# VH-VL binders against b7kms5: the designs that were tried, part 82

Target 1, 80 residues: b7kms5
Amino acid sequence: DTFETVRNTIRIESEVDESLRQLCHEERITKETWLEAAYLYLCEKPEELAQVIQLAQERLSQRKAIADYKRAKTMQERFL

## First folded at step 5 (VH-VL)

Design fa55 (framework fv_miptenalimab)
Fold by ESMFold2-Fast, scan of step 5:
Structure fa55 (fold): chain C 80 residues (1-80), chain A 128 residues (1-128), chain B 107 residues (1-107)
Amino acid sequence: as target 1 above (80 residues)
Amino acid sequence: QVTLVESGGGVVQPGRSLRLSCAFSGFSLSTSGVGVGWIRQAPGKGLEWVALIYWDDDKRYNPALKSRFTISRDNSKNTLYLQMNSLRAEDTAVYFCAHRTYKISFGSGTYSVYFDYWGQGTTVTVSS
Amino acid sequence: DIQMTQSPSFLSASVGDRVSITCRASQGISSYLAWYQQKPGKAPKLLIYAASTLQSGVPDRFSGSGSGTDFTLTISSLQPEDFATYYCQQYNSYPYTFGQGTKLEIK
């Protein structure tokens, strides 16, 4: 009955956040409970969890590549 | 489909100014990663990069031209500009505008930059 | 600035020939090199980027190789439409610089 909780700060893409915010508003749930439910549901389906992990790895690689590109753009300016 | 069309070229006297335009369609300069630039080619000579403007309004110039040339854009008109001041005979060239694309290699963090769509060019002749 | 030097400046060849054009950078540019083809009175056309990656729609008779300072563009079996001027371009650092061009003419 008593849920021990932790406060987390996360950064996600703006369009993903807006879509999730709309979903939570329409369904009368919170981002916190959606995240908990999504993780718990996927833990019951290892094959689907593996696919989500693959997508997460791809998204992380994309973010890193974009950050590296922006860094390279700045480095090019330094060596002009 | 992506198209770029240059205009504003012509014959000008040394020391004068000229503004070139490039009307584009099929993409937005508001899109992350997109850039558009100017590349010129003197008669019978090779290609020389002039300037580039990025989606975030960052501008890069050929240092040899930076003091005389200014790149700008009007997103509401989907138009790119090149303001050329203090023109000299050596500025006589065909001026191309070109769409700049980049690709990110996943896993390596490297990037590729290239000009994949070009206009047909506008001719600037600086008469003596 | 990074200087790009192409060799040869002029090349005469026949249809069916294997042709190679070289490009040398004055300092290391890793694989940050593109190749363009230009026909008289036309805008340049991208052939290759990242030294060896063929642009979509470009025939597979075109290939690129090299890294660091030395690069090669090869046309394995020259076709009539391949007679043009070819330019290499580095995008490792600003300013972007091009080679002086290699004009490929019919023998």
Scores: ipSAE 0.000, ipTM 0.614, lowest interface PAE 20.3, mean pLDDT 86

Design fa56 (framework fv_miptenalimab)
Fold by ESMFold2-Fast, scan of step 5:
Structure fa56 (fold): chain C 80 residues (1-80), chain A 128 residues (1-128), chain B 107 residues (1-107)
Amino acid sequence: as target 1 above (80 residues)
Amino acid sequence: QVTLVESGGGVVQPGRSLRLSCAFSGFSLSTSGVGVGWIRQAPGKGLEWVALIYWDDDKRYNPALKSRFTISRDNSKNTLYLQMNSLRAEDTAVYFCAHRTYKISFGSGTYSVYFDYWGQGTTVTVSS
Amino acid sequence: DIQMTQSPSFLSASVGDRVSITCRASQGIRNYLAWYQQKPGKAPKLLIYAASTLQSGVPDRFSGSGSGTDFTLTISSLQPEDFATYYCQQLNSYPLTFGQGTKLEIK
């Protein structure tokens, strides 16, 4: 087989997903092939890959901060 | 650019009710992490937090004011409200609305929260 | 409730002076502290957040330091437009609380 694949479940922001769905529909590609192409392209451009990694780290921190804030807010509500 | 404009202030007698409005632009109150609050300042005195409403419609109040004041919003009009009931002389103040946001520091995983933009305030005078 | 105490309550200084205002929290608030400037008849303006981060557009003569319970706002070279009242605020716990204010009078 030329291509062996693995199944992944990925959770992304709803707004990002909506935009990506629209792009895939307009360009007649799939989310899977867009993700593969994006990663492969960035691997060939170390400077751009570094910038994407920085953005990914920030977005991950943002998700953690929002989750932590919601948890703290719930705790405050229990004790107010 | 973020702007907030308060209105609805005036002179009212003790025991009456008054509703303040805050018209805002440059942000959406449905954006995760965003909130809008009311802060008041009595003549010659310091700042006192009144209430805060968050993107998910969660509401927080100064315990001293919770029984008499209600914060609400209308997202379709980009407007925040403060309903003030059973007004007392000590409620005499300038009432400001302010945009509450948070920021994540890159790489550290820490966040900060602050009021970055404030309206000019609307004056409420409770007198006989 | 977390009480925020500023010192001094009143401060007189000359143009060009280095001025420091201190804010103390009755409980630990980590770095969830903001500093505001308020001129007579105007709304407060955010100067510093997260104890030490300068808000965009604020002159770099303003700086903040501290964490936990003790915080300082410093103006390295006082200008005439810096005549104002300064407030600290903790955003760590409800109810949100402000210091009583420091009125800076410029000679």
Scores: ipSAE 0.000, ipTM 0.604, lowest interface PAE 22.6, mean pLDDT 86

Design fa57 (framework fv_miptenalimab)
Fold by ESMFold2-Fast, scan of step 5:
Structure fa57 (fold): chain C 80 residues (1-80), chain A 128 residues (1-128), chain B 107 residues (1-107)
Amino acid sequence: as target 1 above (80 residues)
Amino acid sequence: QVTLVESGGGVVQPGRSLRLSCAFSGFSLSTSGVGVGWIRQAPGKGLEWVALIYWDDDKRYNPALKSRFTISRDNSKNTLYLQMNSLRAEDTAVYFCAHRTYKISFGSGTYSVYFDYWGQGTTVTVSS
Amino acid sequence: DIQMTQSPSFLSASVGDRVSITCRASQGISSYLAWYQQKPGKAPKLLIYAASTLQSGVPDRFSGSGSGTDFTLTISSLQPEDFATYYCQQRNSYPLTFGQGTKLEIK
């Protein structure tokens, strides 16, 4: 009747983290338990899970685009 | 064995109300992840989703029908209901109830859901 | 709302033929698509879910493929009992939507 846990380090956007921190403070829960509960709930709501996956894919695409832009800018500044 | 049997259909005049029932067996609507819904089919037309109710009483509706139709359940009787108000000629259809099954792959945490068992339908005819 | 469009709406074929039915979503739905078979006067029957996973008890001549917006249902060797109307359905978002159906008729 005990949970085995793993330690994870994740990087999320600052504004998202601040919002989640406020939520956890107001509801008196932890980021760890919110993440577990959110994932478990979404796994049982397939339409909502699909929407979350699409949002995640869009955010990942945006992060990659920003990273590509920063890399291109850095290389161009080196040669300009 | 999962079975669903619809009842309550018939001929009704425009503007009236009708309540459909779906008696089911072989599963519990209190089981996490389980849902049951209503899908209708007008004569010679395709399938149109009406409403869905989940184990946690979360209800989802076709926005076109939300103002006139209400889905509910009685878990103690293993029965699903569809309350239809302000009926119109375009509501004439066969109304099916369907079980929504899920499969979970815990290795990947993925969740697949589909309408696997259907009743034979009950016919609603809205005619003057 | 996600609109599901099937092609063709009508298909004439002979026993033993390979037939394919296409379903297109108006926006990306990943692999959240199911295929149903409906015979006249009967309830729909689930054939395929998650775009390509065959439901238990369904003959292996049925297969599904595709992801994103374009999906295909294939029957490798048509049998007499396969003459029916076929529907695709997305479960990516509410409202749940079906294609208009493809009626498969004997030639």
Scores: ipSAE 0.007, ipTM 0.698, lowest interface PAE 9.7, mean pLDDT 87

Design fa6 (framework fv_miptenalimab)
Fold by ESMFold2-Fast, scan of step 5:
Structure fa6 (fold): chain C 80 residues (1-80), chain A 128 residues (1-128), chain B 107 residues (1-107)
Amino acid sequence: as target 1 above (80 residues)
Amino acid sequence: QVTLVESGGGVVQPGRSLRLSCAFSGFSLSTSGVGVGWIRQAPGKGLEWVALIYWDDDKRYNPALKSRFTISRDNSKNTLYLQMNSLRAEDTAVYFCAHRTYKISFGYGTYSVYFDYWGQGTTVTVSS
Amino acid sequence: DIQMTQSPSFLSASVGDRVSITCRASQGISSYLAWYQQKPGKAPKLLIYAASTLQSGVPDRFSGSGSGTDFTLTISSLQPEDFATYYCQQLNSYPLTFGQGTKLEIK
């Protein structure tokens, strides 16, 4: 009896990846199992889950702002 | 409350073996991220790291001592051991055991490690 | 191995003085540095970790600063109970190493 898994590739901030890598090395776990455990744990805690979703929405908004800035800069450089 | 108490020290002749014990309470060495180590101090001298064992049984040694010293534990007794073989006069010291942990806060460079609780030490004297 | 050198090795000061002890690493250790206080006949006590974070229960007259290779422990107003030997430790790489110690004597 084994778990069926899927392969995913995700992009996260390098600073966050560094911190998560250190956590995983200290605790002798993998990023995959940490992600699974974190999601399952939060699903049992509605108030905490809501806070995580809010943070995720804030981070997504920040990434969109950065992407918009990069796009504008590229256009300006092209029409120099 | 975290406490560590060393025992097993004494006077021993060069070339003999001695096993030190460290009885701890207030934490479990089965708790992930936790380690316990041995640090020694020769009379009138500074601190020297000896060995460290992690919750998953990963062991780290001072390279100068690895061939003669072995760190181990018994989780059922909440006890840490240091087996010392082929003892020399320069092994004369107070041997401390200490709790090692880590902390992660926020942002880059917020991972930290430290020894936060120490036992009182047990004295080993190697003399002819 | 990373060598840790403390300065001075011996310091004499009066109650109420501001004193500083420095610690230098032979290689960059980021902020993986701890400071310990050891009183005669007792075990070392953690004062500061991550170069500048004060351990719970330690008086706020103690502070740490620095990163990379150069670090400082400061006592803003020396008290009689601060008579002790102070050690720095790097926790960046194995083997873990300590400074030689600074003996602080109060007049």
Scores: ipSAE 0.025, ipTM 0.749, lowest interface PAE 6.6, mean pLDDT 89

Design fa7 (framework fv_miptenalimab)
Fold by ESMFold2-Fast, scan of step 5:
Structure fa7 (fold): chain C 80 residues (1-80), chain A 128 residues (1-128), chain B 107 residues (1-107)
Amino acid sequence: as target 1 above (80 residues)
Amino acid sequence: QVTLVESGGGVVQPGRSLRLSCAFSGFSLSTSGVGVGWIRQAPGKGLEWVALIYWDDDKRYNPALKSRFTISRDNSKNTLYLQMNSLRAEDTAVYFCAHRTYKISFGWGTYSVYFDYWGQGTTVTVSS
Amino acid sequence: DIQMTQSPSFLSASVGDRVSITCRASQGISSYLAWYQQKPGKAPKLLIYAASTLQSGVPDRFSGSGSGTDFTLTISSLQPEDFATYYCQQLNSYPLTFGQGTKLEIK
């Protein structure tokens, strides 16, 4: 019939967003449809999916480390 | 080897029309991802982008020129065109055709876009 | 429209000199900046793209740096063939815009 959609807000790194925006413009697609297509494609490719999950886990760990560092620096500056 | 050769320039009266051509060799204008366009340069002045056409016929124009200029291509002749209408003295310039390339880096997904090949230019002089 | 401003508009230098040309964008363009060299009567030639990547065949005395709004083209040791006009271009947004150019003349 018709697609039922949800509106989600996703926050990604600015450099990644800029690159993706240019790709979408060049290929005449939207970020929404690129996200859907990428996920669907990877679900059918187990080796590639595993590599993407590994990268995602690494990036998540990096973001947490950066957040922890910023918090520690702020606390140190307040008490020094 | 990639070559771009412009033609069709000349001296025209204000208010007249002129069509420029650019013949491409070494690649096909219908190749996916290809963009080709026009950049002009008035005597003693800098570069001004005119228009771009993509492989799928999508077009982009300098807003200042959009109402008077039309970009098109003929894939069978591998030729790019610029139709210029209602010409004015300020349209006097050398008109270059140029090939636009994009690259996506496999490492980080960096997207880059630039004009890598240019023709020698054709001169348009609008005078009374 | 994004305005591109080059400094200086005119530069006089000697062979062997290190020279730098600056390009400023009126708003952020990330690294979507290219540098071109143009000699009298000739078409522009691509030197650098993505702000800092040398085009194949361009001598390594040319280098680009910067991101966001401020960019620099540097020639580490001027050669006679380098006397030309240099243009920056932003490719972040339509309409595509160029700087006004920097004319590099022999002293």
Scores: ipSAE 0.005, ipTM 0.635, lowest interface PAE 13.2, mean pLDDT 86

Design fa8 (framework fv_miptenalimab)
Fold by ESMFold2-Fast, scan of step 5:
Structure fa8 (fold): chain C 80 residues (1-80), chain A 128 residues (1-128), chain B 107 residues (1-107)
Amino acid sequence: as target 1 above (80 residues)
Amino acid sequence: QVTLVESGGGVVQPGRSLRLSCAFSGFSLSTSGVGVGWIRQAPGKGLEWVALIYWDDDKRYNPALKSRFTISRDNSKNTLYLQMNSLRAEDTAVYFCAHRTYKISFGEGTYSVYFDYWGQGTTVTVSS
Amino acid sequence: DIQMTQSPSFLSASVGDRVSITCRASQGISSYLAWYQQKPGKAPKLLIYAASTLQSGVPDRFSGSGSGTDFTLTISSLQPEDFATYYCQQLNSYPLTFGQGTKLEIK
């Protein structure tokens, strides 16, 4: 059987990317197959999935807070 | 727990061959990410890496020893081997086998590799 | 090959002393460095990996620091059982290489 695939591009933290690259190198897998396997595994583990979603929400909130702070600081420096 | 026990050492004449064994327990060399290697130490000298074999049968050798030494394993017996050919006086050493693993943790040490468990060693003496 | 040089090769100290052993790599190895302790007639024991991470079960008087080419192992207050030979190892590239060892002797 042949898998139909989709190409996409994602941006992640450099430290996370480096850690994942080392894991993939050690285990002789690819980032693509790790991502697919991780998602499929978590879909069958509701409690673990909920924890991952919580972490993702926290990271998203932190990213928004940083963006908001930078925006506010730029406005202050420009107009003060 | 992880244990490794070397055997097969002894006194041999120069030019002869010898096979060392390392019987291990507490892990399987079929487990992804696992490796086992040989490190030797000449009397009164420091440590020298000899060879390493991974779960996928990938083998790495000290280039100085690659032509004379062969690493192999038998997963059904949980045993690692080192075949040593054309032995020389400078091969006289204690030969240790050691478990190689890695760790991924987010923080200051995100990815690391190390030898965490070692056997007690087996002595090889090459003399006339 | 990456050469690992330890300093000093011999160190005499007393119980209660703070001692430091250094290890220098001939090329950058990031933090892919481990420290081992070896007592006479025994196998080496892992003390520290990733340059600064203490192996479980190792006393907290041991610590490691450094990255790139210069690394240090420190024992904050020597105990009698610490008199041994210490080795650093780089795990950045093949062939794997060790320092020549530092023998820590009682003064």
Scores: ipSAE 0.117, ipTM 0.775, lowest interface PAE 5.5, mean pLDDT 90

Design fa9 (framework fv_miptenalimab)
Fold by ESMFold2-Fast, scan of step 5:
Structure fa9 (fold): chain C 80 residues (1-80), chain A 128 residues (1-128), chain B 107 residues (1-107)
Amino acid sequence: as target 1 above (80 residues)
Amino acid sequence: QVTLVESGGGVVQPGRSLRLSCAFSGFSLSTSGVGVGWIRQAPGKGLEWVALIYWDDDKRYNPALKSRFTISRDNSKNTLYLQMNSLRAEDTAVYFCAHRTYKISFDSGTYSVYFDYWGQGTTVTVSS
Amino acid sequence: DIQMTQSPSFLSASVGDRVSITCRASQGISSYLAWYQQKPGKAPKLLIYAASTLQSGVPDRFSGSGSGTDFTLTISSLQPEDFATYYCQQLNSYPLTFGQGTKLEIK
């Protein structure tokens, strides 16, 4: 068959989620179908895909830095 | 042509340390999406993933080995390393390094990831 | 950790036979599955990635199918050089895990 789906649970930033929810409501689509369509569209456009991947890498690096900082701060405060 | 050549194996006593090297050519570890990993195989047994390092220096370890093994690289020498500490008899294996890549299929829109090129391995024997 | 189980662990067959090896994941891995061939004393060689995509240079007699948890590697007409050990690997999540291997031997 053509459309078998997988259920995923993901965590995204609140501001991004709010914006995406509004877009999906206005256009009468779902987050799932938007994600699929966006990915498929970018797969047809290697240069644009590369830019999106770079943004994703930058955002991931920022989250890691923040997580590392919070862990280090908690440890220092505990063993002050 | 992509090639990977492991070295640094040998016979070592339990509790000792050993550093393996993997000299590679035909690709750069600075290329986005590229990673290089270590996979080992004990005599007569199957494959076990050890560690992986990505182009952005992100590292992933087999949790069973993380406390004793460290992956690193030197981009200027096109070389990958595996530092193995507190070696045990069960670490006896052939250690392979392998190039990890990914591909996007534009027809189906699917993302795929795989190890496409492997070195021939270097043998580590831990015995007293 | 995702456990990969291959069936059978040992398979005897003759040149010209159609052979299938199965691989089962303990949880869904979509199509993030690769198949490798390993000959004695050699490094593993990639045969198939994304569950069903044939690696360049690999003979067309090899094919892969499946998604989610159940996967199959098929060799449509065994050749002498195909007698080897075959491994599946999931690349969906860390730690990366391999099946225990299937040794394909001459009957």
Scores: ipSAE 0.000, ipTM 0.627, lowest interface PAE 13.6, mean pLDDT 87

Design fb1 (framework fv_miptenalimab)
Fold by ESMFold2-Fast, scan of step 5:
Structure fb1 (fold): chain C 80 residues (1-80), chain A 128 residues (1-128), chain B 107 residues (1-107)
Amino acid sequence: as target 1 above (80 residues)
Amino acid sequence: QVTLVESGGGVVQPGRSLRLSCAFSGFSLSTSGVGVGWIRQAPGKGLEWVALIYWDDDKRYNPALKSRFTISRDNSKNTLYLQMNSLRAEDTAVYFCAHRSYTLTWGSGKYEIYFDYWGQGTTVTVSS
Amino acid sequence: DIQMTQSPSFLSASVGDRVSITCRASQGISSYLAWYQQKPGKAPKLLIYAASTLQSGVPDRFSGSGSGTDFTLTISSLQPEDFATYYCQQLNSYPLTFGQGTKLEIK
């Protein structure tokens, strides 16, 4: 055993997780090693990394909008 | 051109064993992502998946058949095998081998699996 | 196991007709569904994968639709060579399972 690791809990969209599980199965890798390799690879590709960051920012904005809507609806239900 | 040709079928008594072969060309089982499987069809019935083997020798079986059937391959001969043990009357079927492909769509992360090329089948009859 | 149910099991139609075959999964399979055509004495032939993607070489009168649990195969204008048995298959999870088949026969 030569590797030091940290344990993280990550929440991702169920359909994305399903697709990633299939990819890991097909290529015989784990989510952990895929994340490590993808990040390391992108760090050597600044233009590709910038595009990935942009997609991440867009997805984060979408999730925030949905959370804001759900919060507003809950407030209305409590006071109606 | 992808081709698969099954052989080894015949008439066999209940309780006996039989080995089927599938000779393929136009692809290599050494190619990452490639798989080859067996699908069977009893007379007048529908299709039933039997087993699948991947390029890295990972194997998946229909749980109903796992205890009696073994899938294997010989990459040097471009040949797939199905070893069938303790044969029963309900194993009477045409056995097809089929090439399994997949596609991953950029950006969306969508993954798609399908059997794109099939052999003509070999007939196994288990009869006393 | 995911059960795949096709309807109808038997379908009689005439050349030029528009026909549809449905396939229902007992649980959600996203778009991991394929359609196959089988003629008597022949191996199955892939028509559609990923629920709606037409395999190369397959005539454009064939189309697929649906996601989740309900799927449809449509032939817009039936030709003589289309009389065959059609099968759906889910490829979402093991064991891989097929529908019972729909036999399309000439009226």
Scores: ipSAE 0.000, ipTM 0.653, lowest interface PAE 11.7, mean pLDDT 86

Design fb10 (framework fv_miptenalimab)
Fold by ESMFold2-Fast, scan of step 5:
Formats: structure tokens, C-alpha cells, sequence
Structure fb10 (fold): chain C 80 residues (1-80), chain A 128 residues (1-128), chain B 107 residues (1-107)
């Protein structure tokens, strides 16, 4: 059976990555297969999927706030 | 209510060191986007920015003062410090600490920042 | 470094007058400009940030305008408590810099 895969470049928070790496090592799985399994499982649980989407929206909002803050700081460096 | 109170000023001889303190309340320097800085004013002169420290411990200095001055903080004491080394007569001034506020507009992808609250200052006089 | 030049350095006016103080940046600073009021022996007080946004608690007779390099602080009807020194500050680039100040005195 042939699985057609796509390579994605994803940046995630260091603490989350470290925790996920430890889980994958302990359970003898990969980040790729965990991501696939998590998504497929949540698609079968619409109430849980809605909660995950809400968390994702909150995290995205937090990242935008931090990015805007960082942009303000770097703007001040323009003439140095 | 945000309050900042400076202390540690006095009369010192040229070449000596002095450490200023700023005790603050009404905010935490662990809060994302927050910063606290030092601004000084020589007698009869205008305002001059000295240094700024951000919530993530990022530190920015007036290039003219960076080699002699160090900004630091102790979150457990809600206190900001300015360590001043190799003091010169031209360092004679009132030293203010001030809270740096940051605002982001979610409906607009903009941002702004400013010093909204200031302490009353502590006087440093460098003379023989 | 961005140089901030205020005009005039000294201004004499009467209670009830409309007064304007200008601030010019040597380079573009967008709207990253704040205005402060300082009374003798006191700390500066923030009046306006982002060039035109009035700080909470500041009387509405104060207003700011401008962007880029040319900025104006206006007091629409001068009150006795407004006699003070006014400073502009650019917050666009390090080092952060202030204008030399404008001393507003009673005529």
C-alpha cells in the first residue's frame, strides 16, 4: 500500500515541542503520526473539536499580540 | 493604580559608583509587553532617556551611557535598579523611573507605546 | 539619532488663549510621538500619545496632531494650571529622544 505524504514546515512553541517530543519517545511514535491521529480522532468528536478550535484561536490571538509587541521594539532599532 | 518611587540618590564624588532603586506597584514586570525605564534631567535642562528594561529581560540603553550604566530588576521585590559606575559631573541630574505601556488594536493591526506613569525622581549630585 | 526640535522654546500667553507648540523630527517617526507636561519640581505627566490620542484624565482642551516629521500640541483655552514646560518625545527608534522643551509662561 502506498502512502502519499506532504512535507510541512511548522513552528511551534519550545515548551510544547519539548513535551510532545518526550511523549513520542515514551510511546514509540512520531510527531507526524501523533498529529495525524489527533486530527482524525477529533474529527470523530465534534464537541471536543470545537474546544480545540477555541484553544487554537486563543493561542493565535496571543501570538499576534506578541508579534505586534516585538514589531514595536524592533521599530525602535531602525536607526541603530 | 500605578505608583513608582525612586530612592538612592545623594552627593557622590567623581569616579565613584551609585545604585538607584525604583519601588513600583500596580503592575508586574512579568506581564507581557510591560517595561520600566530611567529618564534623567540635569538642572535647568531637558529630559534625557537613560535605559529601559522589558518584561522578557530585554535591555536597551542610551549609547552614551551603556558602558557605565546597568539596568536590572528584582520581580520578587517589585523593584527596578540603575547601577551607575564611573560617575562624572555631567551625570548630575534628577533620575526618574517610568512605566512603559504598550497597546495593541485588535480591530486594527496597529500598536503604540509610551511612558504613562512617572516617579517623583531622586537627585544625584556628582561633585568634589 | 533622531533629533527633536520644538518651536518656540519660550511662549508667553494669557488665560483663555489658544496656544500651539510644534515639534519637528529630523527623520520620519510615523505617529510614535508623545507629549508631556512638567511643572517646576515635579515629574513629567503624559498628555498625549500616538501623536493625537489623549491620555485618560487629561482635559479635552489639549489636542495633538501631525504625523511623520511635523507635530503640533494645541491648548484650545489656556487655564492657569497649564503654565508649565512641554516636551515632545519620539518612540520610533533608539535612542529615545526628547525635544528641548517649550516653556509656557503667563503674559
Amino acid sequence: as target 1 above (80 residues)
Amino acid sequence: QVTLVESGGGVVQPGRSLRLSCAFSGFSLSTSGVGVGWIRQAPGKGLEWVALIYWDDDKRYNPALKSRFTISRDNSKNTLYLQMNSLRAEDTAVYFCAHREYRISFGDSGYTHYFDYWGQGTTVTVSS
Amino acid sequence: DIQMTQSPSFLSASVGDRVSITCRASQGISSYLAWYQQKPGKAPKLLIYAASTLQSGVPDRFSGSGSGTDFTLTISSLQPEDFATYYCQQLNSYPLTFGQGTKLEIK
Scores: ipSAE 0.000, ipTM 0.616, lowest interface PAE 19.7, mean pLDDT 86

Design fb11 (framework fv_miptenalimab)
Fold by ESMFold2-Fast, scan of step 5:
Structure fb11 (fold): chain C 80 residues (1-80), chain A 128 residues (1-128), chain B 107 residues (1-107)
Amino acid sequence: as target 1 above (80 residues)
Amino acid sequence: QVTLVESGGGVVQPGRSLRLSCAFSGFSLSTSGVGVGWIRQAPGKGLEWVALIYWDDDKRYNPALKSRFTISRDNSKNTLYLQMNSLRAEDTAVYFCAHKTYRIDFGSGSYKVAFDIWGQGTTVTVSS
Amino acid sequence: DIQMTQSPSFLSASVGDRVSITCRASQGISSYLAWYQQKPGKAPKLLIYAASTLQSGVPDRFSGSGSGTDFTLTISSLQPEDFATYYCQQLNSYPLTFGQGTKLEIK
């Protein structure tokens, strides 16, 4: 019972997924165990965790910028 | 390795039609964020964007060319097309096809929005 | 349409020189700007995207800066293979537009 798990669905960038798949294949681990290990490692290192959170915030902002870019394209075409 | 090779150029009379092809390899146009487009360059002049098509079949055109030019693709053949109708002397140019991305570059952390890989071009001459 | 204006249109320089080319957009384009190098008879080559990020394989003597409307491409120490025409492009809105080009010639 020590390994009770939950199933989560996440969407990540294709290039990240490809790189992570390669790493997992070469090291003979799974995405699930890599995610768990990465989070646990970072939780014990507050300064590194802060850097990762900053990167995550930047990536979220970038995704929003791309969505804004696509929306601007649509609005521009609609008024032509 | 990504490659793009244009073909179908030549000398044509004004008012006629011509279809250009671009054979690509090393990527899928089904990949989210990927587009392929056409950019042209008249002799001794600068670059002019013609059209592009995205993975989701979203098509974008230079408004000056939209009425005469049509972009299409055949994913089963990894080929992009540009149908050019009612050709004019002003359409004389080298036509390049190029891969366009708008994905995150994980090395730099920046969104990569650019025509990053280009073919060598095919020449269209509208004369007479 | 967004107009892209490059300055200068023509530049003469010597090997070893620091060279800068400016690109100005008629409207704000954030950082959706790319720089391309084109040699005679060849296809353009991507140098820089997102205004300041070097494409992989491009020498680090090339750098880009700017955001909004004003952008600069700098070559810190010009090499013989750098004599070419350089174009900026905005990818913020349709139609996609290029600058008129800057021809960098040996002197």
Scores: ipSAE 0.000, ipTM 0.618, lowest interface PAE 17.1, mean pLDDT 85

